# Ledger of designs, part 14: VH-VL binders against c1abc3

Target 1, 185 residues: c1abc3
Amino acid sequence: MAAGVQGESVARNYAEALLVLARKADDAEGWGALLRQVADAINNDVNLSRFLESPRIAAEQKSVVLSKALGDKVPHLFLRFLQQLVKNRRQMLIPAIATEYETLRDAASGIVHARVTVARETGDEEAKMIAERLSKATGKTVVPHFAVDPSILGGVVVRVGDTVMDGSLRRKLGMLRRRMGGTRA

## First folded at step 4 (VH-VL; framework fv_recibokibart)

Design g16
Fold by ESMFold2-Fast, scan of step 4:
Structure g16 (fold): chain C 185 residues (1-185), chain A 123 residues (1-123), chain B 108 residues (1-108)
Amino acid sequence: as target 1 above (185 residues)
Amino acid sequence: QVQLVQSGAEVKKPGASVKVSCKASGYTFTDYYMHWAKQAPGQGLEWIGEINPDSGSTNYNQKFQGRVTMTRDTSISTAYMELSRLRSDDTAVYYCARDYEFWSGYEGYFDYWGQGTLVTVSS
Amino acid sequence: QIVLTQSPGTLSLSPGERATLSCRASQSVSSSYLHWYQQKPGQAPRLWIYDASSRATGIPDRFSGSGSGTDFTLTISRLEPEDFATYYCQQYGSSPLTFGQGTKLEIK
């Protein structure tokens, strides 16, 4: 799945709505793990991906399959959330929603992820020093993810990004509800 | 103002099917999930399943999966629960109940209930 | 499946007394997913307490709900004759949605 700018924004809104429900369930971590499992299943199972994406298969039929496969294995409102995505034809955004959800949870826990591009492989001691430096600079716990790019002339490129929910949770849920109403948005 | 009115009592033989109706009034029928629950004589409540009246999507308790079918008719604001291959232990009062709209940011609960429909299964 | 166990099964008390009804879940349930219903003989259940502690519309303040995790309680501070009924707890957290077996509150 490749999401454009609009898909990323929509995925963020769904992730924020799901996090509100998960927090009310007192299990934001468990819901995130379940969402990641569903995302991974879609990414790794071509038959499942084709079934969910197919415009020849009615949304109601896809919803029934989800209910039979997941109904007794996931929180009830989590199942309803997935069925609402199917109704709105947003089920292919699940991998993007999972990534946005993880980003939101990490930001809330004082953890931020940094994408660190280096010209050469780093040893464990150097990696630890980079993480400590970034944590000190940001005032948060930074988890570095390393990529090697020999073309980097300056040595190290760091991208630190964590996105947080902006504005009213109720307003965002209201907007999603309007898009999820009886008529296709 | 919100009312759920169910169809009348039924007497069926083992192996038959029964279809119970629940007519909603006083609210927008498609905005709320409808649930069905079973209560055997002198016993507690057992959840059968739910239907989204807008999409027609259903979720059933595995215990009833394969024997229960939930449908709705939005033109008359009526939900239906059909139970097939009836057994003596299906003798019970069946209730429909409205589920609060959860997209407003609150968890669902059964805020209004139908009066119940007694289904008796006997040979 | 989450099993809800209510205790006692029957509670015999007199008007004016305090009633404490217990609902214990086989696994943790968010307070937002635990609800209580009152049912009188020959009648449909009625929503009584939602989200573990919020009184439904019209429910007297002598009723209170509390609890979290696996242990939830419905308390009636001073019983009135109209309060004698069966009370069911319900969880909404996982499918199948389940109810406790009920506590019958009866007059002594």
Scores: ipSAE 0.453, ipTM 0.778, lowest interface PAE 2.7, mean pLDDT 85

Design g17
Fold by ESMFold2-Fast, scan of step 4:
Structure g17 (fold): chain C 185 residues (1-185), chain A 123 residues (1-123), chain B 108 residues (1-108)
Amino acid sequence: as target 1 above (185 residues)
Amino acid sequence: QVQLVQSGAEVKKPGASVKVSCKASGYTFTDYYMHWAKQAPGQGLEWIGEINPDSGSTNYNQKFQGRVTMTRDTSISTAYMELSRLRSDDTAVYYCARDYDFWSGYEDYFDYWGQGTLVTVSS
Amino acid sequence: QIVLTQSPGTLSLSPGERATLSCRASQSVSSDYLHWYQQKPGQAPRLWIYDASSRATGIPDRFSGSGSGTDFTLTISRLEPEDFATYYCQQYGSSPLTFGQGTKLEIK
């Protein structure tokens, strides 16, 4: 269950930050699954839950235990994300963060942009057919962007990629991180 | 100007421990992760691990787990790497390197390196 | 762990020539986590290209990086004498962080 409105808002901010990192890694689905596994471990393992919640155990010690348990089993920045939660004393929000992450992925526009390279200009009917086939294959709504490259002499090249991080997105992540850590005691 | 200055060369016997230092200047020491890498003579680079100088949290390459300890002293902006139970194949140049922290709005790469510390393990 | 294999191991060329250095990953690596470092004998490595294609500050525009997935390339359009060095690729996606074995660019 949700920890309350304020906890949900904080959890959503962390979920948004994690989703950006996961997209940079080209694995939003895998990171979501890992986050759910960690959340379930906290919910189901009383000893782990008590260890993470205990104010008598230093944040650094909790981070070391996470590193030893997960370091070689999860993406490097995913481990850093968990350690940042511990540093900010937000590790008990992990179940709420997992739920918010899942909600964001469900709510994120089911629209995926694909670059489709063709040997010659594509007519409207052919473009719609390509979009429908890609949407069926991916289970998402695919919007194709066509480019003509006569050198391929036939065939179709499809690239579905993440948007590279620009200065604006980098600034947004920095601001989000600062906001989440700004009320440190 | 960002600088990472490492301690001088060391000669150790097998089974001994070595502690290499890396003193940072020209930036806020606690804002960037510090990494350590090994380069055996005539060979390539091997990652040993990292430390968050703010929290003290460490992540080690499993190959060195149990023999490596990374620490820092924020009062003098210095990171340390201690390698224990030294073997002949630990003979190498050891580098510290600053990590451009993506989580702080930066990218994840080693933008500045120390000059290296040669550690020779000889019987 | 992700293994990065660089080819060729040694590339012998003359100043003025074009150099192409390859880095192949044992599994897919986001381009945002692939970086290149230059190292000269007796010196520490230096960041050269980050995020597969972005030149580090001060790096000449004759250097370019490209690639995605498992195949990455560092290209030098016209070699200068100071470019002869060893180049290492690195991935930051998975622990442990790993480097390729290096490509030594040497004068013929």
Scores: ipSAE 0.085, ipTM 0.622, lowest interface PAE 6.2, mean pLDDT 83

Design g20
Fold by ESMFold2-Fast, scan of step 4:
Structure g20 (fold): chain C 185 residues (1-185), chain A 123 residues (1-123), chain B 108 residues (1-108)
Amino acid sequence: as target 1 above (185 residues)
Amino acid sequence: QVQLVQSGAEVKKPGASVKVSCKASGYTFTDYYMHWAKQAPGQGLEWIGEIDPDSGSTNYNQKFQGRVTMTRDTSISTAYMELSRLRSDDTAVYYCARDYDFWSGYEGYFDYWGQGTLVTVSS
Amino acid sequence: QIVLTQSPGTLSLSPGERATLSCRASQSVSSSYLHWYQQKPGQAPRLWIYDASSRATGIPDRFSGSGSGTDFTLTISRLEPEDFATYYCQQYGRSPLTFGQGTKLEIK
């Protein structure tokens, strides 16, 4: 599974932490848009992707480049969030974090994202039917994201995202810090 | 009890460099960002930059970029700010100040300040 | 950069009076990222109000902060002699972090 399940869980935890910060900043939408822009830049710019992924480039150097490129263009704590990802060697999760962030925001709006694994490529009408069935079952507006796995032999596997994170900021960040940065007491 | 103690006053000539220290005690040094601010005589406060004492990562005010370097020594809980190519308008009191670590509280305010270090640039 | 403009630059009042200090931002700042510091001559600044309205530990009830967006206010309901100082607002929303130029509260 390599980093599949672990990557999703870690990305979700980072997305939850960022959403708490964005809400404190009164700009969950704007922070989401910025995160999507960074994710798209990583996905579309081969040189940027290689720079961020390279083990030959120190984390501090990557952090400095982020500061110079983004420092005055984004909220200060958003920059620090990206630098924390670099510090923890998690910067390549930014596209996954952006997707999880969007899922969390949509859940708060009554929109739920579902990962649907199918045995073969889904046509538009079949996709619409699946979305309608899941929306009826959950009582929410469901947006399906399809993955193809021929090994399931015509079955369907559905994974629905969790509800938006509740609770205190300190508890949430304490748990995230414990898992991502090790003990810092 | 939290305390930030800065190094003593410095007199420098134009073109020289100055390195100010800020020794922290009473808390876990690596859990809180450290900031530096400048206050010229009779003037207000100006932010110079910040350092994450855990990673050593820095963010500088563009106005000082290229002349300022922030470092730390975790073994003695001390942060440093070095300002190079000094000019007469660098004459000021320089303060260090503590802020919460990004991961622990996301506070974003300066709850404890050093006593200040007067740097005089005079020919 | 976000410019913070404080008004008035100097406010001359007597003990017992109400003081109202203004801080105006050149662009919107979340209340969670606007803070106030008090500074007396020869001393370091001290955190006074954080997150626009929360009093720092030990700060008397006569101090209150309010505001949102671009307009923030620090109010002292009944001035005491020890309140005469310079007050700075600060934003933490965008780099570079910036302070207002200060309002000097002086005895009339």
Scores: ipSAE 0.731, ipTM 0.884, lowest interface PAE 1.1, mean pLDDT 86

Design g21
Fold by ESMFold2-Fast, scan of step 4:
Structure g21 (fold): chain C 185 residues (1-185), chain A 122 residues (1-122), chain B 108 residues (1-108)
Amino acid sequence: as target 1 above (185 residues)
Amino acid sequence: QVQLVQSGAEVKKPGASVKVSCKASGYTFTDYYMHWAKQAPGQGLEWIGEIDPDSGSTNYNQKFQGRVTMTRDTSISTAYMELSRLRSDDTAVYYCARDYDFWSGYEYFDYWGQGTLVTVSS
Amino acid sequence: QIVLTQSPGTLSLSPGERATLSCRASQSVSSSYLHWYQQKPGQAPRLWIYDASSRATGIPDRFSGSGSGTDFTLTISRLEPEDFATYYCQQYGSSPWTFGQGTKLEIK
């Protein structure tokens, strides 16, 4: 379950909103770990995934199940965030939100993740050399993730997929609220 | 102007149930979480739980879990809190309170109802 | 749950004096989630200071909040007659949301 271009943008907005709340709680790392655990559960448990995705199950029922399963195990505002995703029918974006959250946190630490496509499996020394050169070229700490494609003839293809959100925090959260159906009325 | 108006005082016997209402006006009822809090005579405030008026989703303080039920009626912008199996130590003023907009990044109780006195005696 | 302990329980002072009210948390609380409410007899609580130091709308500048971690303070630089009330601190950082037992500010 991959998010399209529209879902990627929405996932980034939710990830940024969650990061603001997590920083306010002084636990951005812990919230990120919890979000990754929820994302992994959705990806690995077919029954949970089907339950959350089903349009035949009311959002309120899904919210009650989340509260019973997680209520005592996670920060309340984190639970509220998940319940808001369910209310807005965005719960299937949780894996994408987790990935965007990790990307935002890494960017704040001067760390970026790159997909590096190579013609053959790389050894540890070669991988280290590629990471060092990309880090020098970007002025950031680059963590490479390797994929093998024999059709590229000895070359290396590097992709850093990222979109910088262009607004202030309040503007970004305002946009998110409007997209979720909130209005000034 | 935002107002939360609660139902009148109740006198109940131990074991009975009480249902308190909180009518909201001056804002979009479904945009803000509603909370309920208890204040026993001469004591401080204790959070009971919250409801999202839009979805009807609730989260309760474990101390009241199993005895409290929160509901709402969006057609009349009214939230309800029902407390069952009443004990003498449930004697208290019960308040509803509006949560400030979650998505604005601010979480505090900005408006409160006037309170409802519930007396449980035996 | 996070327990908030307020001290003193009762503070007896005269108008014109400085009041210092303490709120101590059993665990660290982000200042962004510590709030103060004022309550007068027979009335509902009213939001007074939010995010440890921000005054709510209409609150006089003689009121100030400060603190971080486990120790928070509400200070009134020069008491006016209308300031005598009970003040409650509240944390919104970890469920269940909890309040202190209150500090009653009374006229000497």
Scores: ipSAE 0.011, ipTM 0.559, lowest interface PAE 9.4, mean pLDDT 83

Design g22
Fold by ESMFold2-Fast, scan of step 4:
Structure g22 (fold): chain C 185 residues (1-185), chain A 123 residues (1-123), chain B 108 residues (1-108)
Amino acid sequence: as target 1 above (185 residues)
Amino acid sequence: QVQLVQSGAEVKKPGASVKVSCKASGYTFTDYYMHWAKQAPGQGLEWIGEIDPDSGSTNYNQKFQGRVTMTRDTSISTAYMELSRLRSDDTAVYYCARDYDFWSGELGYFDYWGQGTLVTVSS
Amino acid sequence: QIVLTQSPGTLSLSPGERATLSCRASQSVSSSYLHWYQQKPGQAPRLWIYDASSRATGIPDRFSGSGSGTDFTLTISRLEPEDFATYYCQQYGSTPLTFGQGTKLEIK
C-alpha cells in the first residue's frame, strides 16, 4: 500500500522500528538521509518503481538485487531492514516511512510538520504567516507542507503530526513481525 | 541445548565446488540468521555472508560474490554454503554461526557456532 | 570496509597478571555493534563480550569490555590458565562484517 490511513499507521510502525535501530547505531541522521535517498529513487525512477512493485518478481529476487545494488554502501542492518520490507510486501511504503521517520525526528527536537490544505496556491508571505501562526498556536516550530484543494472554498485544513518515540525495540519489531499495524492499530 | 552440527571434512581439486552443511537444533530455525565464516590455516576469521532461513534472502561479502551460494532446507533445519571455482587459497576451516534474533530486540552477534568443516583444495 | 586492527598481535604474560587487549576501527563503530570472541586451538570461536561491554552467558567477572567510537578494549583483571587463547574483535555496523586479526594471549 502506497499512502492510505492504514498505510500511514504501518509506515509509522516501520519508521519507529528503524529509528530505534538507527539510534542503536548512533546515526539517526545518516539513516534518515539514506532512507530519503531510497524513497526519492523509488519516486523518480519508473523502472525501479515497477521492479519493486511487480508481483511477477519474487521477493527473494528483489532482495538479491537490493543486496547487489547497495552492497557495502549502507549500514548492514539498514540493508536488512529494506529486505524485511520486501519480505513483508511493504517496499512501496518506503516514501511514507521516510516521511514518518522525519516527523519522528523533528518531534524530538521541537519541530513539527503540518499538512496544510488550502483552496488556492499560497504566496510566500501568506505561507510565512501561516507557519508563524501555527508555531504560536502549538508552542513549537512548525514546518508547513501545502496541498491545494479547491473544494474547501477559502477554508484552511490543518493536520499536525507529532509523536514521541517510546517503548522497546523488541515491542516495535514484534508488532511489525506480526503485521499488526497493517489492520488494527 | 542449541547445537549447530556441520558436515565432515572435504578434499577437492582446483576448479571444483564444495557444499558444506550446518544442521541446527534446539531452537526455531527460521527465527535466526545463519552466517558463514572462513578461517585459513594459522589465520584469522573472515565473514563470507549470511542467510535469512525464513525468506531465503542472502547477503554476501563482495570478496566471495559470484562464487558463493547460501541456501537452506527448512524441513530439516539445515543451512548450506556452496563455494565454486575452488582455489588453493580456499583451503580453510568453514564455520556456520547463529545470529541472535533480529526481531527479539537483541541482534548482531554470533552466539553459537558450528564445530567447523575443513575444506582442503589440492592439485 | 571497516578494518579492525588489534594490538598487540601477541601478548606474553603469566597467570595472575592483568591483560589489556586493544581493537581500533578504521572508522567509528557503535558500541552496540562491537563484539569479542575467544578461540582456542582446534575449537570454534565462542562469543565472549557483546555490545562492547556485556559479558556473554557464563563468562567470568574478570573479563570486561569497554570503549566507543574507534577505540575498544578487552581487559582481563587476573589471568587464569584457561584464559590463554586468541581473542578476536568484530564489527557488525557495516557490510562486509569484519573481524580483527586477533590477539594471541600466550604463557610467558
Scores: ipSAE 0.593, ipTM 0.832, lowest interface PAE 1.9, mean pLDDT 85

Design g23
Fold by ESMFold2-Fast, scan of step 4:
Structure g23 (fold): chain C 185 residues (1-185), chain A 122 residues (1-122), chain B 108 residues (1-108)
Amino acid sequence: as target 1 above (185 residues)
Amino acid sequence: QVQLVQSGAEVKKPGASVKVSCKASGYTFTDYYMHWAKQAPGQGLEWIGEIDPDSGSTNYNQKFQGRVTMTRDTSISTAYMELSRLRSDDTAVYYCARDYDFWSGEGYFDYWGQGTLVTVSS
Amino acid sequence: QIVLTQSPGTLSLSPGERATLSCRASQSVSSSYLHWYQQKPGQAPRLWIYDASSRATGIPDRFSGSGSGTDFTLTISRLEPEDFATYYCQQYGSSPYTFGQGTKLEIK
């Protein structure tokens, strides 16, 4: 299950804690890559996702499975971090934590992440054009993350870091989406 | 005052099992990971594994995986390490040790038990 | 696994002298994960230096730790009789956690 907006606040706190540990290990990049791999496994494997989410399976059992699957493949404190998430019933936040971790690391490098809320699913061409527009508007390299909200009715809501983008940029992105989506149906 | 008190010396035959205890006092037992380490006569220290006393979750050194089991009893603040299928090279002093605060990112063994000598001989 | 090699294996010195103990790792270890323990015969190890350079509570100022990457050092500026013991370095960066073989500091 995807984390809500409220869960993303908690995910940010865990991402910050993980980044502290990863920096002490002198491997913030490697830990980020590992976290992304775990997040992708949860997102792509329905059986794994159900196993981790199930309230009928004890946290201790989930921790044992993580240890057996990852114990020889990841740094030990990274494994401990995952086991602490399971203990705290936060393992389903791993995809959100991975995204927040990437956002924290990229901010230091002049790469910014944008949350783009759109009325319908975005195709590859449209996503690329939105990324280009946001990069031009901010003067930085922007990585867009899309969320669908049909209630915005063809509009677009953009947040870059802690800043909500102005109506002019949002209107231009909305027009781009309508132009590209109109030929599809 | 923090104290870790271990069970007394054991003499075992090859193939037997041994279970060593480590009783904690002077702190909240469930707040700190507990580690176990081995020191063969005249040798250095070797890490065996760890347990989170709160959750019961364990992580073992692959060298001991399948032969070691770590457990705890929170009602008496005691951790246990059981080693099975004993060999002569398991003769060693076994130590329990408390881990510092994991979330501080420091991770070191700040308090140690006095050690338990396990002798494996025929 | 990360192998920690300590040198010398035995260091014979007199009280008042300076001791320098080396710990070399087979791969890079964050200084935040390199620790030193003191052990006397028949006793459990005691945390002595953590995070490569921080003295544990109650450890005298004559002890200092330094180093980064693969090379770490424990220095005792002016040996006292109670300092003669075996010192072990330890890495906490990857599983399994490993210790060096120890440097035995003995009276000449």
Scores: ipSAE 0.313, ipTM 0.670, lowest interface PAE 3.6, mean pLDDT 86

Design g24
Fold by ESMFold2-Fast, scan of step 4:
Structure g24 (fold): chain C 185 residues (1-185), chain A 123 residues (1-123), chain B 108 residues (1-108)
Amino acid sequence: as target 1 above (185 residues)
Amino acid sequence: QVQLVQSGAEVKKPGASVKVSCKASGYTFTDYYMHWAKQAPGQGLEWIGEIDPDSGSTNYNQKFQGRVTMTRDTSISTAYMELSRLRSDDTAVYYCARDYDFWSGYEPYFDYWGQGTLVTVSS
Amino acid sequence: QIVLTQSPGTLSLSPGERATLSCRASQSVSSSYLHWYQQKPGQAPRLWIYDASSRATGIPDRFSGSGSGTDFTLTISRLEPEDFATYYCQQYGYSPLTFGQGTKLEIK
């Protein structure tokens, strides 16, 4: 399931909580890798996805399956984190939580992930240029993730964390500001 | 004040089942995980498993998997541990213990324990 | 499973002496997930030290915990008569949660 804007905020809260636990466990990298593996399993296994999503299957039953499949293979609190998501009916947010977790870890290392919406598909050279420009603007290393939306009319919309940067709007505002420049004595 | 009060001693024959209770008071029962541990006579502690009283979700030590079942009744703030197909080496004192809720109390340790329930398995 | 080995198994000392109790893990355990419990005969265990070094509420300051990785220590600077008991370390990192076999602190 795709996460909406409100789902992304919820996913970030869960990612932040997991990262606190992972840091206490001295293994933020390992926990991130495990979370990514679970997310990929949900995205790629139709039977698993259907099982976790089904309202006919009780949360307790889903938690038992997770315990039997993962219990001794993952850190104990990582298993409890997954069961907490099932309890709160948030298990379908696991892929979004994995992405937010990766973004948080990269931010701590001076790396940030940006969602870049473009009007048409970008070539490799254009993608590198966008990444370099965003890295320079933010003072961090930016890893871009591209999406195509023809409705934005050749502009670029960039979301870094919770900040949305609309290139078309910024250009229009820049033009207006230059034309509205005051005269100093 | 926080108290965990367990049911009384049990004597069972090999092959029978035993169900031990742990009644909580002095706190919100559903906010804290409940654990069960075994201590054979003169021996150390062995973790059996845990239950989230809010969801009913359980995690068991694989050594007891298939023989142990943990449940709870939120209306009376009571947790239960049932152990089936009893053997002589199941003779032990069984303890319940509370730990912090994963989300509200982030430190997972057993801060309060029940007084223990002696289960004797004999022919 | 993570095996916790406590040493010595029995420690015989007199009141006023310093006690040092060791807990060694078979693999690395975060200090945030290593705890110590005290148990007296006929009684339930009681939380004593949590997160390797934090004293539980009401525990005298003569008790201290330390360590990281695979090596953890519980120290009692000056033994009092009421300190003679069995002490267990516990790890919360991986299932099954495990306890050490215990160190029995007995009066000489």
Scores: ipSAE 0.773, ipTM 0.893, lowest interface PAE 0.7, mean pLDDT 86

Design g25
Fold by ESMFold2-Fast, scan of step 4:
Structure g25 (fold): chain C 185 residues (1-185), chain A 121 residues (1-121), chain B 108 residues (1-108)
Amino acid sequence: as target 1 above (185 residues)
Amino acid sequence: QVQLVQSGAEVKKPGASVKVSCKASGYTFTDYYMHWAKQAPGQGLEWIGEIDPDSGSTNYNQKFQGRVTMTRDTSISTAYMELSRLRSDDTAVYYCARDYDFWSGEYFDYWGQGTLVTVSS
Amino acid sequence: QIVLTQSPGTLSLSPGERATLSCRASQSVSSSYLHWYQQKPGQAPRLWIYDASSRATGIPDRFSGSGSGTDFTLTISRLEPEDFATYYCQQYGSSPLTFGQGTKLEIK
């Protein structure tokens, strides 16, 4: 039952691999938009979601459908990336991968996303102050995403997005390829 | 040490099917994509499609979609390309080629020797 | 699909001369996804230049590749007799993968 925290970590690893491929293609923004479009289709189309999730449908059949639907509309390695997710039974992580990819892109451009949990709904002026203070503290442009949790007593809880640390390109790809091709749980 | 060896020449009648094989040796067969390309007499190269030998997943050039089927047998490290409903303009040398590295170095580093398929009445 | 147009179709030169082969893409292609192959009559193609400018193993330094966006070039600084062959460019960026129609380099 690898879910929640384990799923988020795996999604981040796939997002890092995709960003490497997208940068090699000179189109990190375009690849991100395509990934978001696929994620939204999975979230909004119940039939597509059930098809991709079903253990009764072979991975090969899912890959054939992806190839027919997307083959001539997306970069070739983007299609292969989606097919590798299907092969590794990670296709339901696509929405999480899209979110992690967006966070990584923003971090690289000096933008980070922060989840800000507040006790009550925040007004526009307070939201601007929180964003400014977080941006000053991190040295980056911070985009806050607010959630309300009345159980905290008048405080705020902040989770700032991950920073992208640059290891060698070959090392990052080698590590991810091993993890994606492995059968260890 | 890396070698791709293709099956011998075939002569087929219009409407028949042909299945060309490509036997790989000298590397881990399932770690590299296998591609197929067509070269008509005196003409250039045309990509037909690819197969991931590990998963069996295929991607085809739309021009051949519906007439081409790519498969593999991992127990003998062999890839197959079957082309159906043959026409005279399918007369060509067909090549298999290995894709160097899934995550980087996406290029055809080793090629088979080619298989001549002649479609004649 | 991305169409690759190679020019000239045939280039007639003598050993010792410089050869310049052009490959133009119908839309932008990353340099990381543009490759060149050499083919001699009766033989399979052979990888020659990958990622627009990197020589494959064993390829002499008289060969160089360059270019970005839509315009790519293969240059041979000083032709040797064994260099006369057909050269194909290929893009790996978009499906279907495509090759140019080839430039035949022949002895004048």
Scores: ipSAE 0.699, ipTM 0.865, lowest interface PAE 1.4, mean pLDDT 86

